# Ledger of designs, part 10: VHH binders against q3afa8

Target 1, 265 residues: q3afa8
Amino acid sequence: MDKASLGIGIFDSGVGGVTVLKELINLLPGENFYYLGDTAHVPYGSKSKEELLILGDAIIRFFLKLGVKMVVFACNTSSAITLPILKERYPVLMEGMLEPLRKNMPAKAKVGVLATEATVKSGLYQKKLMETNKFQEVYMIACPQYVPLIEKGIVSGKEVEEATREYFEPLLKEEVRDVVLGCTHYPFLTETIQKLYPKIQVIDPAAYVAREVYRKLKENKLLGENGGKVQFYVTGDEKSLKNLGSLYLGYNIDRVQKIDLEVIV
Key: E = the ipSAE of ESMFold2; O = the ipSAE of OpenDDE; V2 = 0.75 times the mean of E and O plus 0.25 times the DockQ between their complexes.

## First folded at step 4 (VHH)

Design g04 (framework vhh_7yz9_2; at its last look DockQ between E and O 0.42; V2 from the best seeds 0.00; counts 0 for: pae E 12.3 > 2, unsure alone 61.0 < 65)
Fold by ESMFold2, look of step 7:
Order: C-alpha cells, then structure tokens, then sequence
Structure g04 (fold): chain B 265 residues (1-265), chain A 125 residues (1-125)
C-alpha cells in the first residue's frame, strides 16, 4: 500500500469532531478516515496542558499503529494547546482547527469567539487571530457549560438557552455580529443560537479545515482515490457519537470500536 | 519618557474612595481596550478591570460592585473609581493596553501589555 492509500486520523474529546469529519468526507470522498472520540476523557476544555499533551501523544501513537498519512486535531482545545508541540515530536502531517480559520476567515472589524476555558486561557487562539491583522477587536467568550450538555445530547431547550444568553450578553453589548464557533462541538448548537439571535452570523471553521487538509495532501502527493471508508473508535461511552453523530453525518454509525489508549505519564 | 502615566493613588481609610487616572499616548490608547492591574509585594500583577474601545466594562470578582472603570477618549485617559476600599485593596495599580478582549471567569495576566510606573494605593484598617 502506497502512502497515498494510508488513512487520515481524526480525533476529538467526544462527538464534536463529527462536525469536521462531515466536511472532510464531502470534500475528500477518496480518503479513508479513522475517527477517535476520546470519550473516557471528555471534556478536554477543563484539562491542563500537561494532561492534554499526554492524551494527544497516546492518540497519535494509536493512529500511527493504524497507518495514517495525516492526523487532524478536530478539537479546538487540542489544536491551540498541543498541536504546536506534538508536530515537533512526530513526522506525520498534522492539521488543526486554528490555522485553517486564520487563513480563510474574511476580515471583520469585530469578531466574537465561543471557546472552552482551556482554549481561552491558553491565549494562543486569540494571538493567532490578532496576528492576521484581519480583526480590530476579538471577544473571547469561555463557554464551560456547552460541551458537557452536548455530550449528554442536550442541544436545545431551557438549559442551553440560559447558558447561551449569559455567554452572548457581552457580545450583544459590543454589537458583535460575527461569532466563530471555537469548539468543534458548538456547531450542534447553531440552530439554538440562530433562533435566539437571528442577526448574528455564526461561523463554523470545519469547512476551512477540510480545504486545508486537501491542500496539504495535494502538495505532498498524498491524495487518495479508492477510499471512502470511515472507522469509528471511542475510549468510553459511545452514545453521543452513535446518536448525535449519526444525525449530523446523515447516516448510521452502527459499529464503534472501544479501545484503551496507552497513556505515558 | 513613559507612554502610560498612572496617578491618583494615596493613603485612604478603609471604606473610603479613590479615583485613579491613566493617561496614554494615542498609539497606545486609540482603538484599544484598556485595563487596570494591581500588584502586592511579592506577587504577580492581578487583573482588576477592563474597558473596551466601545466602553463596555468587565471586572474581577474581587472588585465587582465596588470599582468602576471609565474612559475619556478625547483625553486618552482611563479612570478607576474605587469605592468601599478594603485593606486587601492595598497595592500598586497599573494601567495597560489590552491586546485581546477576554470575557469569562478569572483573570488573564498575559493578555495585557505596556506598563507605566504605577500609582501606589494604601488602605488602612
């Protein structure tokens, strides 16, 4: 098997990475994908840098054993905090959520970003956006309630709406009209957000990620032609992946393999 | 010499009030969010308050309801009105330009840039 026939590993802490996987399948139908939801360790947004590095290292080693030509960090927290470090440890191609957004987002005077506490605290997401000179003001909003709710299958209703109103209040006061979904879980909430705030443009980076994955594979002569297979893995609970993931992808995820990550401390 | 100058500090009795001022150059002030930090002896600077270029304000939990940040864009000046002062508010107070805006719980010490000499505030028990 030549290198172009190797798969693409995609990981997230849970179901959120399906929002990126959907865009990848649509743009790259000739590729084989391995999707890993690290559901035993969700949420990533509350974890330390050291914990995230340990998990990321184990996940990359898992994908290398499967045979991949590329690893996609379909987790904004991991992309901001661990990707810059882990890319120096492994020769495999890597792509995350942040650089594609940075390269492809149109210029705006004001932009809001909904993100995990870990992503906000890292400062790296904000720094990379400001370095583009595309934005005059960036409003980072930490949204600690979102991932736990989404992983329980709660994407609408009172609890989500109350959290959303709290998170959006600073953005409304500053008349921010463009809001980036800075977590791969948050596209599940787009309908709720749009219902509450129809004048806000919600921006999901997932399509930008797929475009940059395509570009990197093409540049390295690694585009696949005879794939189309997707294999699903979890480290813990698979409920959200099978339920919400299937609905979002538009087909049934009927087989999910449970694995144990080899963590080195 | 300094691109930011803090003033208005001094000695005040617990329960009293002070108004701090920070005047910055146009290159530091115009179009930027501004903030106040404070530093007690032997500790790193602690974020206190934040005001955007549009006038929206955010406060650390320790000062919320007691302190008010404001700005006068014509004077390139940011103010911190400190009411109901407590001995634990004793610190050197610094203003700074904010590189990015953060909304959420906690403080973000690496989010601020450009410091002046500071203005000391002492609150007596």
Amino acid sequence: as target 1 above (265 residues)
Amino acid sequence: QWQLVESGGGLVQAGGSLRLSCTASGSIFSGNAMGWYRQTAGNEREWVAFITSGGSTTYADSVKGRFTISRDNAKNTVYLQMNSLKPEDTAVYYCARVITYYYGSGSYPDAFDYWGQGTPVTVSS
Scores: ipSAE 0.000, ipTM 0.273, lowest interface PAE 12.3, mean pLDDT 84
Fold by ESMFold2-Fast, scan of step 4:
Structure g04 (fold): chain B 265 residues (1-265), chain A 125 residues (1-125)
Amino acid sequence: as target 1 above (265 residues)
Amino acid sequence: QWQLVESGGGLVQAGGSLRLSCTASGSIFSGNAMGWYRQTAGNEREWVAFITSGGSTTYADSVKGRFTISRDNAKNTVYLQMNSLKPEDTAVYYCARVITYYYGSGSYPDAFDYWGQGTPVTVSS
């Protein structure tokens, strides 16, 4: 039938993926979206490759049952570890956080990356950025205070500003002008960062993801006009998605459906 | 392709000095952070010092005040000046391209895929 009328699935381990969802809604207002927060299995950063593949496979199958033409991995861990493998197992279009940024960001002598401690320690994000040869010097900044503050709804004020000043001090000393938000939660802090450091170019991977999704849908003649609907799903707790998701999207998320993933071992 | 060649190692008595050099070829050197690592038999490589493209330096606690890292971008070379050498500084010293990490007030290097061949340093008692 008309595959262009099918929806777009987006998933993350938590609420952070709404930052990607917002960019997608703004760029593709004619599409229908299904957002899944795999909150029963958060955090993904400490999971094995095998466990992440099992979860990713189950999530793709869930979206296929709903009827999707594309799945967006709004989770940096899954994008790096599982997307290259899962792309080969299913005919549905797939896109993640890292490849659109790597492919389309212009070359820079220096780039900073704000990320969780787990992401920094994994070495995976920085290795993939360096493999492109577009970036000569990469500065990875572990930001352990950011996710806890954001999860409490604290996205501005003295505590956030003090943490931000601490994290940016080494970047300023090295004259880094381009800073990537290497965690899907971090766009919640974009206004605070830009207020404190207006000369820094804040790079949100979500914008690159949204443009790449548009490009792929257009290329495959799959752009829809039926839509404007967003449906929200969780595997566990829904509070962060309802509260922080509503805050970020600028409207109340009225309904979140709890689901169970069908795992194939 | 990147090639790193270390030189300047040798045998020296405790309290002596050595200057190690690492020369890069192939890629543009001036935009990259560079570090020195060392390895003793049976142990993992440990970082010693690193320098960013902007000239900021960081040292392991074991060498602070004794070692100085510097760079000459015109020569594509990074140097390690080692003073007041101790027997525990005996190791093979390696040069590497690094990615810089920040945790709290600390900065740390992570070596990328461009390792040199190493230069041995032996400090006698």
Scores: ipSAE 0.184, ipTM 0.593, lowest interface PAE 3.8, mean pLDDT 85
Fold by OpenDDE, look of step 7:
Structure g04 (fold): chain B 265 residues (1-265), chain A 125 residues (1-125)
Amino acid sequence: as target 1 above (265 residues)
Amino acid sequence: QWQLVESGGGLVQAGGSLRLSCTASGSIFSGNAMGWYRQTAGNEREWVAFITSGGSTTYADSVKGRFTISRDNAKNTVYLQMNSLKPEDTAVYYCARVITYYYGSGSYPDAFDYWGQGTPVTVSS
């Protein structure tokens, strides 16, 4: 079988990864995609490295069984913690959320990063950004209200706007003009953010990820030409993926297949 | 990349005041948050205060109302005015570049990745 005809696996702990999927679909229309939401084990941010590796191994094996030429870690936690290890364990191309941004983002004196509390507390995200020497100062903003609102399908209105105003207050005070979405859920709020702050440059790492995926496939002569199919998988509840995924992708997700990773964590 | 030089430490009686200075050598002072942490003889380190590039200040609860942090970007210098000093303020004080994060309405120090040789402060009873 022509390796270029194989699909691309995308996984996240939940529905947030669909924002990455959308960018990939737009840039790579000739590819087939397998999306896996590991909803049975969400959230990933509270799990140990060992637990995340157990899940990561199972997920990679699942994709390999399906037949993929690349796996995309559409999860910030997994990108930071497990991807560096798993890429050495399996003979398949891999990409995550952090490296494409680090590699390709333009230098800025100041940058804000909207992120979950767990991401902020880990310190890993800002450390990785600072290591690039592209930024003089990184402002990490914990946004604990965003994910719960997004998961409820609330991406506009008073509640989101109020939370956004609160989170952006320190950024405005420091005259920050570039803001990175440090959670894969947050692109759902891009319109709301831009409405409130039209002068702020909102940076979605998903766009960088898609470009890097394209680059890697091209370099390896693995670009597909006859794709366009997307299959959805979950390990737990499918409701969020069906509802929010459909909303974001602009079409109805009618079929989601439930799978068992056969792990206990 | 940066060299930080602290000064202004010394011996002072309880209730007295000291003003610490930290001068940075380098080109990126104005773009970074600067702060102070202190380390006691028991090798315990605690952050004291930091000031962002925009001038926002944050203080540890233990020094709030007594200490004031400020910066002069033209001189690449950060200052710590310490008033109403207590014996428990005795420590070696270090100036550092601070990486900060925000949670709600609050700002917090996340990391100190550059620091100087330190300046000792001794407060006698």
Scores: ipSAE 0.031, ipTM 0.303, lowest interface PAE 4.0, mean pLDDT 90
ESMFold2 (binder alone), look of step 7: mean pLDDT 76; pTM 0.780

Design g05 (framework vhh_7yz9_2)
Fold by ESMFold2-Fast, scan of step 4:
Structure g05 (fold): chain B 265 residues (1-265), chain A 125 residues (1-125)
Amino acid sequence: as target 1 above (265 residues)
Amino acid sequence: QWQLVESGGGLVQAGGSLRLSCTASGFTFSSYAMGWYRQTAGNEREWVAFITSGGRTTYADSVKGRFTISRDNAKNTVYLQMNSLKPEDTAVYYCARVGTYYYGSGSYPDAFDYWGQGTPVTVSS
């Protein structure tokens, strides 16, 4: 078939990438999507660059066999570490989490970033934001309670609200008004955050990713018109994707196919 | 072409004082937060003190009450007044253009593009 009728592959190490998928489906209803959760190899944050490249290479080859014109790295770790290398290795279009936000977010005097401990410790997220010269002050907030709560399906209620107040206390003291969700799981908590802090502008990188995907497909004359299907794959456990993914997307994920990645040493 | 030039380090006895200076050029100094970091051989660089563009200060628990950070925007200079020095304060001290604050993390990255060359401080027991 012609290249415009090929699908778009999206991957993450878990369920978090469905936040990116939702933005893509909403902006690109004519496209077919393949979502892969690499749940057998979670967490990605503790893996070496070499291990991440081996997994990323295998994931791209998997999507190419399905028939894709673009691969979206809905994983902050892979976007930062492996995307620049794999982009040179394969002719398929690729996009990740950081560059669309970095390039297209408007300048702000102060910005907060909610992220995992691993992301905060790496310093890469803040370095990439500071390199733009768009931000004078960046407030990196490690949120170790968030991913465990979200994975248990706890996205509202007292425990989430207490954690959120703890994490936002330094942001409020510094009068930060713009807060980036620096983990793909965190958009699950947007309603709770807005309930507690309605004056804070929550910035979801997924919206920037979706717009950049649209821009690249349009420029390359690859926009699809007759799609609208989504297929789900996992390498390990499917329960979180099936349950939390259905909740976030607003429809039942009836089928999740288990696959094995073909690793080249 | 930006640069940060540190000065004021040296050898001092425990309980003594030193004042470090860092003069900036090549960027609009008054628009940026400035900070002091320190590093011992084989360890990650740790933050010591920050001062915002507006003059608000924050300190690491290890130096709170002993060190004071200040700035002079007319001279493009940030200072670190170090009092009641301890042998544990022995390190190379780095000036940095920073606008980054870390909350809920016990470690800080050492990969900033806007670091000075560093100035050594040795506190004898």
Scores: ipSAE 0.106, ipTM 0.567, lowest interface PAE 3.2, mean pLDDT 85

Design g06 (framework vhh_7yz9_2)
Fold by ESMFold2-Fast, scan of step 4:
Structure g06 (fold): chain B 265 residues (1-265), chain A 125 residues (1-125)
Amino acid sequence: as target 1 above (265 residues)
Amino acid sequence: QWQLVESGGGLVQAGGSLRLSCTASGSIFSGNAMGWYRQTAGNEREWVAFITSGGSTTYADSVKGRFTISRDNAKNTVYLQMNSLKPEDTAVYYCARVSTYWYGSGKYTVSFDYWGQGTPVTVSS
C-alpha cells in the first residue's frame, strides 16, 4: 500500500542515461530503479515529435506496469519535446534533463555547453537556458566525434584528447570557466576533460536531475527506504549497455531483459 | 528587456559601399557573439558574418574579402562594413545575437536568437 516503496523508472535511447542512473543510485540508495534503453529506436534526435510521443507514451505505460512513482527522462530530446505533453496524460511524477539544470544551476555570466550537432542545430537547448535570465552568454559547441568514440568504448587517449582540445579552443578564447555536458554520453569523458582542463568547472546535468528527483520525492513524502536494486531493460541490442554501462557504473550489469514496447499507432 | 536597432541601409550602385550599424541592449550585447544575416522575400535567411565577444570574426564565403564585421563594446554596437557591393547583395539585413555556432566539415553553422527589425539594402545594377 506504500507508494514510497514503488520504483523509479529511467529511460534513454541508449546507454547514455546510465550517467543519470549513477547519480540517482548515489543520492537515493533506498530506491529501486528500472532502467530502459530504447536501443531499437536509436537515435531519437532525428525522429518527429509524433514518433517521439508514441515511443514516450509506450515507455511510460511500460514503467507503470512495473510499478513506479516517478519516471526520469534521461534523454535530452524527449525531455525537451515530449515530457511537457506526457505530464498531462499520466498522474505519475516526471522529470527530465533540462528543467532541473535551468532551475537550480547558479547564475553565471558565461557558460559553455557541449552537445550533439542535432541539439545545437535545434536551438532549443540554448533557448531554454536563456529563458532563465541566469546566463548572459551561452556558447554551444557541437561535438560530433564524442558519441561515436564513447559508443566504441574510447573514453581516453590521444583521439579523445585531440577532439576535446578542438572543442574547448573557442571556450578558452572566450574565457569560459563553466561547461555543461549537454549530452548524457559526455560524462563518460569527465576524467579526460578534467585532466586537460583542470581549471574548468565541468557541470554534469545528471547531478541536478538527481537532486530535483530527491526534492520532489521528499516534498510528496514518497522517499523509499527498502530499495537498493536496479533492473535493466532494452528494446534492441544490449551490448553497449552491458559493456559501457558496467564500465561507467563500476560494477557488472549481469542481467538485461529484452522487452517489446506496446506502441499505439 | 532586449532591443536591437539596425541602421545604415539604403540604395547604392554596384561597386559602392555601405556601413550598417546595430545598437543592442547591454543584456544582449555584453559577452555575446553578435552577427549579421540577410533575407530576400521568399528566400531562406543567410548568415553573413559573426564576431565573438573577444573580437574573433567569421564570414560566409559569399562575402569574404568584401565585408568586415566589427564591434564597439563601449557603445554596445556591432557594425558591418560592406564594400564592392553586388546586385545579389540586395536584401534586408538583420542584426542578431549569435546563440549557437558549430564547426563541421570545414564550415560553420550559425544560429541567431534575438533579431531586430532589419535594414533594407538595395544594390542597383
Scores: ipSAE 0.011, ipTM 0.249, lowest interface PAE 9.2, mean pLDDT 84

Design g07 (framework vhh_7yz9_2)
Fold by ESMFold2-Fast, scan of step 4:
Structure g07 (fold): chain B 265 residues (1-265), chain A 125 residues (1-125)
Amino acid sequence: as target 1 above (265 residues)
Amino acid sequence: QWQLVESGGGLVQAGGSLRLSCTASGSIFSGNAMGWYRQTAGNEREWVAFITSGGSTTYADSVKGRFTISRDNAKNTVYLQMNSLKPEDTAVYYCARVYTYYYGSGSYPDAFDYWGQGTPVTVSS
């Protein structure tokens, strides 16, 4: 019961994790949230497993100092690489991007995944999906124009629509009906995608993450009733979080606190 | 879980033909994309052709117009019909379960880690 009053920590390497945060605050209005963007250490995709573990460990210790009952890895790289190790090091509950989707998405003959070039070329995401008995064909689509456009606040209009038509052409040719947003930035484009392709089911992993967080809290009798607060933190530049985060969440992020991570090498 | 067994390789004269077969054991063959790859000694394995579960086919430029990939889902088998063989086609040929990725207008099939043992093809001049 005492522990039910503790908050939930969410982290990403940047602003993208606000897409996960939005789903969490809508589903769990009784919770308090701490959001951390590790903007001093972007990009995570190019980092070694060792570097990611050092950063992830420091982030968990930061949240524990604030008082959390759960940490959500709103970063696809950390979810795949470091979460399985870090969840064994600390008693706090942990959840990430990949496992809730894999666990709860129904089996599909064909699935498309929109992702960054780095994610596609890593082979990690498609290998993880293909190791299940749920997906027969996985079509990975590298979307190099998406993150730059989103970072500029361009989430609709001719340029986004032209890029989207280019990326969806191979999916339409293969008659893919279900498309996963394999980058935390991509839910910013959901309305544009659905406008262009209303017959395609757009799958946002953030919804699966939020539902799994709810399930774990309920199972452990940790659901909060005295919440409604969100506090924002960054390790580096705050501009993207303030501007794009406010745009996505639909309210002004008034205050972002800069912090330093206590890394142990 | 999957066992892939390639067969049909051998020695053939330039301009000749061979048909390779790859038979999969396991319950989900009909739902999977399949491909053929080849490797020469000292070189990296290269993609040759792939076929989706629905029968759509794609070919490497080096074999386009000469090779045909097909499948028989009732027999859990994928085939590679090789015509107009060239000495450069000499390699060990491998069957694999595949996935695809796209970058811009390009399509790039890549193998999952379900490889067979391979079947050697030698094309004399």
Scores: ipSAE 0.014, ipTM 0.418, lowest interface PAE 6.8, mean pLDDT 84

Design g08 (framework vhh_7yz9_2)
Fold by ESMFold2-Fast, scan of step 4:
Structure g08 (fold): chain B 265 residues (1-265), chain A 125 residues (1-125)
Amino acid sequence: as target 1 above (265 residues)
Amino acid sequence: QWQLVESGGGLVQAGGSLRLSCTASGSIFSGNAMGWYRQTAGNEREWVAFITSGGSTTYADSVKGRFTISRDNAKNTVYLQMNSLKPEDTAVYYCARVGVYWYGSGSYPDAFDYWGQGTPVTVSS
């Protein structure tokens, strides 16, 4: 089928989306992937709905020009705000960060969520998880030290461990055993968290995203078999994607192509 | 559909006491943190107290030492015992299902869209 040979587009405002990309590559080795970091327009969290829709629309059109059968919103802000609207405007399949977790995670009496201050303050993540009625108590933990440390390449050692103990103290007090990584950067810290708290089940939403992408492609008879290529794109600075992205993926990202988004005003 | 029913408000003199009750549908209440909020004219709703399913409690500085939140899991009810009431406590009091979160060095609730109609409390000086 012609459509089955098309690629999968993944985008984030930065490097964090490589955590989703890694799960997709591992689960779907027959696919071609296009990763876009919209680094010229960071941060997305402070943008209006209208601005996010303009950027999201431009990103979808960019991927369609490359030839994609699905677009993965590896950005929590875009997943919450623009995905419900953009999926009605374009015939391409779309998936985001939160719905696969909500739909497929088993019910738990207590769940912890590690997230950015902005995500915690928005209340959207708490609301969406509680709406499922699968989680009786949701403990949101703001982790302001994590993204700055990760962006410096500091994913282990004393400073990360001290921050992690501080963030986990309230979860341990409430006997929380299942903890969701509510920021696409946070899987960079999985080994450190697991070392400190081996009895805690660390839940990476990216695994649920990858499985839902597989399910949708299989259901629509769109699974590819002759892929295996990944191409990287940025709208602005490429340094974080090249350096931290290579570190996370376990191979050198040799080439990142700079592109300009064609926005319609 | 889920329901929250607040009761126990009324008129009281400064220094007096009131006990507010909120009865919730089992699906809202069971295993969930519950909180009390209040709203004065011209101001946003402010949180007053919350209690987790396990009974851990947290209070706003303005009411700490005077108010006590508690729950009866068998009755799907959360209570707010208000002692040493002040005129500044005059407000409409709401209960809500809350998500509990930690921001910096403190813990804070975030209310969901499961609100009751509220119960008015007037404290005369």
Scores: ipSAE 0.014, ipTM 0.317, lowest interface PAE 7.0, mean pLDDT 84

Design g09 (framework vhh_7yz9_2)
Fold by ESMFold2-Fast, scan of step 4:
Structure g09 (fold): chain B 265 residues (1-265), chain A 125 residues (1-125)
Amino acid sequence: as target 1 above (265 residues)
Amino acid sequence: QWQLVESGGGLVQAGGSLRLSCTASGSIFSGNAMGWYRQTAGNEREWVAFITSGGSTTYADSVKGRFTISRDNAKNTVYLQMNSLKPEDTAVYYCARVTITYYGSGSYTVEFDYWGQGTPVTVSS
């Protein structure tokens, strides 16, 4: 069978990964995509490494049954913790959120990172960025108001703008001009951020992920043609993916299939 | 490898002043935060001051108001002007490249990449 005709699997614990999906669809319109939101097991941030590996293994096996040539970890937790292990277990190509940004972002004296409180407290994101030696000053800004607002569909207006001004205050004081969106939900706010701070370069890791996926597929002679289909799956509730996902992608997600992961302990 | 050369240490009486200098090799100096830390006998490293690539300065409470950090990007040099020296300032002073992680609440995590030999400062009473 022609491996180039196989699809690309993308997963996240929720709806946030649609920001990665959108970049992939735009860059790779000839590909077929399978999106899985593991909504039955949110939040991933509090799970043990063992539990994340069990879930990640089950997700990869699910995608392999559908027929994929690549799996994209659109979840920062899984990208940091499970991807290095799981990529050794399966011959399918894999990519995550952190390595494409680390590899391809140009060096900057100062960089800001907007992230969840859990990500900031974990230390994993800043450790991975600092290991590159590309950044001398990393400003980690915890944005606890952002995910709750985005999940309610509130991506613009006074409340989002007030939160954004609060979070950007320390960045403006230190003249930070490059700001990374360190949560897959945060690209939902790009227009609001650009409106308030047009001089700031907003860096979406999803764009680097999409570029790296394209590069790997091209180098392995796996680029697809005549695709263009996207299928959506969830393990739990579908409302956020259907409503917020449709809003972000700019088209209606009419069908979301509920599945159960086959867990091996 | 990136090299840092410290100078300006020595013996000084309490209340006196010293100016430490640190000259870096390489073109990345102007884009890097630089700082000073010190190590006293029997103690772990204690950060003293750092200066960002843009010139913003931060000081440890123990030296605030007495020490001034500055940089000359054209000379690839960072300075520590030490005034009103106390016997408690006796230490080996190290120059380092600094990686700063700033949290929105005004908290910092500071990592020092030490590349110098240090310069001893002794303050007599």
Scores: ipSAE 0.095, ipTM 0.465, lowest interface PAE 4.5, mean pLDDT 85

